VHH binders against Protein STRICTOSIDINE SYNTHASE-LIKE 2 (SSL2). Designs and how they scored, part 8

Target 1, 353 residues: Protein STRICTOSIDINE SYNTHASE-LIKE 2 (SSL2), of Arabidopsis thaliana (Mouse-ear cress) (q9slg8)
Amino acid sequence: EGPKHGGESMLTVQIPDFRLIPTTGALGPESFVFDFFGDGPYTGLSDGRIVKWLANESRWIDFAVTTSAREGCEGPHEHQRTEHVCGRPLGLAFDKSTGDLYIADAYMGLLKVGPTGGVATQVLPRELNEALRFTNSLDINPRTGVVYFTDSSSVYQRRNYIGAMMSGDKTGRLMKYDNTKQVTTLLSNLAFVNGVALSQNGDYLLVVETAMCRILRYWLNETSVKSQSHDNYEIFAEGLPGFPDNIKRSPRGGFWVGLNTKHSKLTKFAMSNAWLGRAALGLPVDWMKVHSVWARYNGNGMAVRLSEDSGVILEVFEGKNENKWISISEVEEKDGTLWVGSVNTPFAGMYKI
Short names: E, the ipSAE of ESMFold2; O, the ipSAE of OpenDDE; V2, 0.75 times the mean of E and O plus 0.25 times the DockQ between their complexes.

## First folded at step 1 (VHH)

Design v10 (framework vhh_vobarilizumab_d1)
Fold by ESMFold2-Fast, scan of step 1:
Structure v10 (fold): chain B 353 residues (1-353), chain A 122 residues (1-122)
Amino acid sequence: as target 1 above (353 residues)
Amino acid sequence: EVQLVESGGGLVQPGGSLRLSCAASGSIFSINAMAWYRQAPGKGRELVAGITSGGSTSYADSVKGRFTISRDNAKNTLYLQMNSLRPEDTAVYYCATYEVRYTSGTYEFDYWGQGTLVTVSS
């Protein structure tokens, strides 16, 4: 039902020369946000820190941490060994009315910290947070304060996300946390749900379903004819040239989508033959390591800007340059600058348009 | 490209103090974080203290309140002020920094410096 993208033959693929900004001793600036004053960006890192960019000083400052239990978290070491203790912040959004920063943490669930930073606290009651296994992305309605967020799998944690992709896991959920302090599941049975973005007027959510290589539009308006659909959603975009990750509204209209790894003949074959992944998981092989090796030599990060109404690709760029973008997770556009991030790079990219 | 040279180690009595220094060749602004590690005889290397480029610090529980990590970016130097030293603090102390390398599908941190011996004994 949604638009199909048959490739890039009618578009010029851009290859921007990004300024690379190292991320203070940690990996993976996956998501970027700016505060109420337009300062930042803020980003979350592999050691559980949230850092803020000071443009006037060309440096990052430490703003917040996911937990107070931080022994062994900071400094130069392999953060994958400690992320289950230190946290792994992925999605970020400010509640503009309070100045609170909300954090989707891959291991700790939904967190928040006040406008002056410090140690984040869990938003949800313990029982509800324990039901979250892989909290990934969020967005906040600035008019209502409602937090929309995704949990990519109830079976697989971030440390084993390739297992979710290979197994055909469909335990992902789109949820909301509202002013009544209740969690409501809006969509379930999603295959590695990832990015979520609210429309400018708050009428719908765009929801990335990475394992299906598609983006869904979920209508929030109860009076809309589309909200009267029994599934309350439609396909917004499909057939994208790579695996979609995070999604962010562009101030020039439409939405930026980070794409992990451009499609190849191998990835298209694997997606059309789900039994291959399930069979492979029966082997005593560390597929996270296999994927990491494969991505090192074959990974090619890309991003697209989709039109607001129909999900048509308006702009495309590849991160291919001497700095080797093996994946792109997010593009945040602010005041004529693109901020580009990835879960596996020790730097953020900055490009002035 | 960046080389680290530790100094300030030596023999000190229990309860004494030492200040370790790590001189970096090149700009300290080119690195995201620095740390002090130590290795006692027959044991593995452990993190003692870390400091980000922005000055945020972390400490192992065994040294909190006794050790202070600091940096002087104008002098390209990292410091570890060690107070109230104990015999169990006896170790070779290493200054560490990183250039993140992408090997075997993962990013790895490099540890630089040859170490400086600290012996706490009468």
Scores: ipSAE 0.000, ipTM 0.164, lowest interface PAE 16.5, mean pLDDT 80

Design v11 (framework vhh_vobarilizumab_d1; at its last look DockQ between E and O 0.01; V2 from the best seeds 0.00; counts 0 for: pae E 22.7 > 2, placed apart)
Fold by OpenDDE, look of step 11:
Structure v11 (fold): chain B 353 residues (1-353), chain A 121 residues (1-121)
Amino acid sequence: as target 1 above (353 residues)
Amino acid sequence: EVQLVESGGGLVQPGGSLRLSCAASGFTFSDYAMAWYRQAPGKGRELVAGIYSGGSTSYADSVKGRFTISRDNAKNTLYLQMNSLRPEDTAVYYCAAGPTLEEWFRYGDYWGQGTLVTVSS
C-alpha cells in the first residue's frame, strides 16, 4: 500500500502573480508541453487545434491539427458535439531528438506531427487487438524515444467521461509504443486511467487512476518478469484530496498532479457507493452537462506536488477568491512559472511561483 | 562511453568570427538533437542554439542572425559558426546532446568539457 496523505503537513503556497491567457475560439487547454528549445507551451483545444504560445508576442498561433477534415470544427458552436470528427488533443509530448510532437487524441488515437506542425498522422496501426477509444495522456523517454500512453476506457469516449467515472468502468490501460512500431499493454483493468509520467531516471512510470483517486507506479524493468505482468503495480499515492487528472515532472523534483475537483461529502459518498453511480446513469439526465454546471460553481481544482520517492504531498496550490481553479487537468512547471491546464476553461493559467 | 569534445574556442576581436566544433562519440549521433550552451562568468548556463536530428534549428534571440549551428552526421561533429562576435558573447561554450537545459538536469544526458570563447578588443 502506498502512502496516505491524510494528516500530512503540506506546504500551501499563495500565488501572488498570475495571468489568465485566453484561448481564442476554443476552450480546454488540458495539457502543456514545451519543445526542445523551450518554446511554447503547446496545448490542445476543444476544437481539435494544437496551438503554440508565442511569449514575445503574447499570442497563440495554430500549430497542428489531428485531422484534415476541419470543416465545421471551428467557430461559435459546442465543440463537444464535433470533437469525434475534429479531434480532441489531450496529451502532448515532444520527441526531443526529432522534434516531433506526439499527440494523444481522445478520438484519433496516438499521432505525431513534425516540428513545423501541420496535420498530424497516426503512428499506430489500426489493427490493434483493441482499438483506442479514449487516448488520454502520454510521455516519451527522451533517451529511447519510447512512448508511454494511456487509454482511459475501451467503452466510453471522452465526451462521456463522466459516465465512465460513474459506471465504475475499469477498462483503462497503460500502453507502450516503441521504435519498432510495436504496441504493448503494460497495465490493464484500470479505472479511468489518465495522466502518465516517466520518472526522472526512467526507472518507472507513474500512472494516474482517476476513478480510484490514486497514482500507481509501474517499474520499467525489461529484465524483470514482473514487468510483464499486467497486474504488477504498486500504489504510489492514495488518499489524494481530489480527483487526480494529469501528472507531470517538476524541475524541482517530484511530480505535479492536477486535481480536477476537490473531494466533497457527496463525491466521497458516491465513491463509496458505486451502485449509485450506475443507477444515476439510468436517469434521463445529461450528466456531462450537470457536471459542467456544477464544476463552474463548486468544482474547485487543486495542484499538488508529490515527492519523488514516497509520493508525499509537498506543495499545494489552489485558486482563491475570484480566481477559482475549475476542472484542473495539468500543471506544468517551467522557469518559475506554473502553467495550469483545465478541461473546460477558455483560458490557460500562468502562475509565477 | 559517451564523449563530447569541444574545440575552436579562443580570443577574438569584436566583430570577428569563430567556428566551434564538437566531436561526439559513444552514441548514435545522428539520432540525437544537439545543442550549444554557454556560460558566462557569474551567469547561468544558457541555450545558444539547437539542431534536431532532422536538421531543424533554433537560436537564442541574442545570437539570431549571427550564429549558425550545423551538424555533420558522417563525422559525428556539431558546429557553431559565430559571426559578428560581441564582448557579451564571452563565455565557455558547451556541446550537449539531448533536450532543453531544464530537462537536461532532469535526465542528465551528455555534456562536453567546454571551450572558452573570449571576445575582447
Scores: ipSAE 0.028, ipTM 0.432, lowest interface PAE 4.0, mean pLDDT 86
Fold by ESMFold2-Fast, scan of step 1:
Structure v11 (fold): chain B 353 residues (1-353), chain A 121 residues (1-121)
Amino acid sequence: as target 1 above (353 residues)
Amino acid sequence: EVQLVESGGGLVQPGGSLRLSCAASGFTFSDYAMAWYRQAPGKGRELVAGIYSGGSTSYADSVKGRFTISRDNAKNTLYLQMNSLRPEDTAVYYCAAGPTLEEWFRYGDYWGQGTLVTVSS
């Protein structure tokens, strides 16, 4: 294309040649995190395991499991049938001071495991944990230990997430958990809230609202003059080219956002006409199966890097890589390497920039 | 104001031992993960050993089995016991509150001057 007249610029869409790193008999390295020593990444899988990459040995080791009740969890089968008992770890974050790994599990709520791994335990009291239905993402303030986390729907669980998307569900919440074991709801009535990331200085959160294809900026009370009971958030980015999933701060500045499914004319029409999805849900049809078939042939995973202050797109890439990337959930950048994950792939992607 | 003061370095012959100390002040020491880094002449800074607030430890492969990190929360002091020292252990050793420079956590502003360890005959 080249440059346009009138000052119009066009972003070059990259198609990286990813090194694919197969996972250990399970799907969906959805989120990546590195520990206190820079080791890892750690990632959660469809069978309820959290695994750790040993770069010097080029292999995964089992680090943790979401529950001790693991009958029928491992091995080749459709893990969506068992994830409600085995767990489905999605978001991961380390408390850098304790070495504890916090886990946002789609079925088991907010979990924690110590620095040596093992069986994770529920962080919240039973009644509060039972109020969580679809815990998705988290981030931790390393100065305070406060955990910020999202619950995508109080109605739909992860295995029925298409129902949340199609129904126009707005029961998503952004919450915080502090060391006094108190949960505070920061934002409610969100349409499939997903990724959350703390700013570099800890003065705001970026919060992904997947069903609205936008990212909100929530100003924290401790640092922001703009933090008001009614005006505590603003739109940070909107009109994204696909459905945003996870969001992670880039060490080169700004934030990486995984885009699960690139927009088409059909998806844009459906988003503009919410009644269509609600009407369809009245039919006795397995919409998760319908979507999985559609995504296999039409899905195209993307990622964007957004500028820190204004949410302007700085970089774009597509996961065309041998037609294996039907979706991208997260991009984690560490020491000049991009780690790319999808909730649906049996591999992680690695690309050196 | 956070301050970290390293001590205990010196000249030691190969196979010898040294114990490094780091005196911490200006923060609640028991709440923080602590680490030892080293920087050899002409090389970058590398993580040697770390200890979490709860006492769990981790070591670089090059020192595992030879070095022991420990902490005394009552004295606000971090230790590194170094045994079976090798010439390649020669470096300036630095104490840090945490192994990674996260700018807004600001523990990177509190790196000490370090203590020199020379392993030579």
Scores: ipSAE 0.233, ipTM 0.651, lowest interface PAE 4.2, mean pLDDT 83
Fold by ESMFold2, look of step 9:
Structure v11 (fold): chain B 353 residues (1-353), chain A 121 residues (1-121)
Amino acid sequence: as target 1 above (353 residues)
Amino acid sequence: EVQLVESGGGLVQPGGSLRLSCAASGFTFSDYAMAWYRQAPGKGRELVAGIYSGGSTSYADSVKGRFTISRDNAKNTLYLQMNSLRPEDTAVYYCAAGPTLEEWFRYGDYWGQGTLVTVSS
C-alpha cells in the first residue's frame, strides 16, 4: 500500500569483500536456507547430501541425505551420472515452528527431515510422489505450514533438462500440499517451471518459468484478483536478461532471482528461432554434453532483485572480469550478506552488501 | 491476546546461576518454537537459545555448555537455566515465540518487557 518506489541499480562485487566457500566432496550448492535460530546456511549438493555451514568452525557438516542407500554416491566421480539413484536436493525450506526441513529433490520428490537431520522421508503418498519427475523448488507459509512446490516437467528429468528447454515442453506444474495431506495443482502447462516464493503476507506466489524468461504472480487470496484472469495469474516480470532459476524474498524487500546465464547473441538467436531447438532434438547428439561444454566457457551468471509489488529491477548482482560466475542459481540474503549458489560450482559465494 | 512475561532476573556474582521463566498465553504454546534473546546496553538483540516444538534445542556459541533452555508445555512456560555466569552475560533477556522473529516484527512485537540480568562483582 502507498507509493511504490522502484528503480534499477547496479551491485557489483568488489574482490576484497568476496569469499568462496568450498563444498567438500561435491558441487552444486544450488539453494540456501537458514533455520529459525539463524544457523546455516543449509544447502543440497550433487551427491544427494544436504550440508550445514558451521560459521564458527568455517566448515560444512553433513546434515541429511535424500536416499538411504549411499554406496557409490559420495566421492570423486561425475555426480550428474548418479543423481537419479543418489538424489539431487534442489529446493529447501524450513517449517520454522517444528524445525522440519522440507526438500524438493529432483528425483526423489517432496521429502522432509527433522531438525536433527538424517535420512529424509517422502511427504506425499507414493503414487503422487512418483508422478513428480523433476521436483525443483518449494516455499512454506510460516503461519499455516502449507508447502508450495514445483515440478519442472512431467516428462523430462533433471538429467535431461536441456531437452525440456529445447522441446517446448509445457508440462510444468505449481502445486501445494496442505493440512489435508493432499496435493492441489494451482497452475499447469508451465514451461520449465523453477523457483517459487511466497509473498510476505502470504497473498500470492511468484513462480519462475525458466523457458519463457519470466516470472508469474499467482494470487492466493480471492479478493486479490484484480482482473478477469482465467488462470488466476499475471505476468510479474518478463524479458529478464537471462534464464531465471530460484527466487527468494529479500529481508530488504522484494525478491532475488538467480539467472543461470545472461543472454548472449547466441541465446537470443536460439530463442528467436525456437523451431531450431525442436529440430535439433531429432539429431543424434548428446545435448546435455554440448550444453555442459558450452556453459563452462560461455556461461555468465547474474542475479537481480525485483520490487515486491511492481516487479521492476532494483539491483543487479553481476561479477565482472575475473569474478564472473559461470552460473547463478540463487541469492539468499542474510544479515547484510549475499549467499550465492550455482548448480555447477564446487563452492558457494559469500558477498557483503 | 498474546502475552509473554519474563521473570527470574536479578543481580548475581560472576560464576553464579539464575533461572529465567517466561509465562506464555494467548496461543497454543506446544505448537510453537520458543527462544530467548538478550540485549546488552547499547547493543542489538542477540539470539541466546531456542527450542523447537518437538524439543530440539540450539544455543549461541557464547553460552553453549553453560545455559540450558527447556519448556513445560503443561504450564505454558519457557525456561532458561543460566550457570557459570560472566559479566558479558549482563543484558535484558527477552522471551519470543513464533515461526521467526522477522515475521513477528512484521505483525507486531511479541516480546515481553524483558528481565534484567546483571553479573558483576
Scores: ipSAE 0.070, ipTM 0.573, lowest interface PAE 7.6, mean pLDDT 83
ESMFold2, look of step 2: ipSAE 0.000; ipTM 0.351
ESMFold2 (binder alone), look of step 2: mean pLDDT 83; pTM 0.841
OpenDDE, look of step 2: ipSAE 0.017; ipTM 0.335
ESMFold2 (binder alone), look of step 9: mean pLDDT 82; pTM 0.838
OpenDDE, look of step 9: ipSAE 0.015; ipTM 0.312
ESMFold2, look of step 11: ipSAE 0.000; ipTM 0.110
ESMFold2 (binder alone), look of step 11: mean pLDDT 82; pTM 0.837

Design v12 (framework vhh_vobarilizumab_d1)
Fold by ESMFold2-Fast, scan of step 1:
Structure v12 (fold): chain B 353 residues (1-353), chain A 122 residues (1-122)
Amino acid sequence: as target 1 above (353 residues)
Amino acid sequence: EVQLVESGGGLVQPGGSLRLSCAASGSIFEINAMAWYRQAPGKGRELVAGITSGGSTSYADSVKGRFTISRDNAKNTLYLQMNSLRPEDTAVYYCAADYSEYPWFGDSYDYWGQGTLVTVSS
């Protein structure tokens, strides 16, 4: 009933020869955004920096930081050990009316910084921000300034996301922050909610539910085309060939979805039997490290472009063989160029269509 | 379970070259990222160069253009080609390996060699 799986697709799978652009001193350019002038991309890194690409100089410049308390944040250490202090910026979006950059930070919640960069500040009142545990993705309605954002779990933080996946956690939320300074929960009980993208006309949101390997469509405009769902949402795409991560509108129509890891028989079996993951979490095993080793042999970063109307797969690509693209988090398309990122790579990919 | 053994250290004059090797044995399936660290007398340990299982490299600013890290996965061996050596390069050089995909973000590697001394003087 749902959209066709990529593994069952009759489309030709592409293997692009990406130009790899190293990030300096940090990893994880997992999300990309361009400013009002079309400059960038901007991306967030594992040490709490947001950097901007200068194409004419072929280099990154530091644009912003999540916090002014930067002791121990940069330099040669495992950034996962300090990201709860230094921040871990994930989702990015510009408010077109102000030029402000909004940041979904995995530990610090919803942040923003002015158009010239610098030190970011928390957007939400303290009590509301303290209710966020794993803020992941956001998008902004350019007409209204409304910020839509996801919080992946109220139980698990980013550093233990495998725990969220293995436990069958369903505490994810889709939320809205408007110009009246109010936060509204639009959807709750989501299984590792991740990417969110506003439609071209602002009629709906596409919301990635990573642990269910599906994408939901949440209808916003009460006077336009709507789902007949009593909860104002419907399944847009399901049974995807891997774990969907971030989602971005394509200027050629539809939406690019990064697929973190391609499904295997093992992952499909585990997803069908959630009790196995819960039982395994009771063992004295570092599952984050086990997952890292497993991904070395089984990880295949993919991306799909889905149609706007029905979520049918229009394009598919897999990352470069040489073990460089074990995962893909996001594809951002700008002026005939694909920018590809992963939360766990020390580089961004660039491919001219 | 993983053992790392460095070799190739020695005494060289400023401007000279050395090639360090690190042989890995044991549970090599546990190794993704590998790195060279160094520790000068009276100083802390610092990252020199890192390499992923796929061959992507990273270098400390002080050694860029002078040192080249490489690996031969079939031989389970990591190399560091050191050119244009300077007195400040004098240190014990350590081979490190980890499950982590990225060698430049930690000094908390799972596996370490015993080190090989490099002395640049005359």
Scores: ipSAE 0.000, ipTM 0.137, lowest interface PAE 18.4, mean pLDDT 82

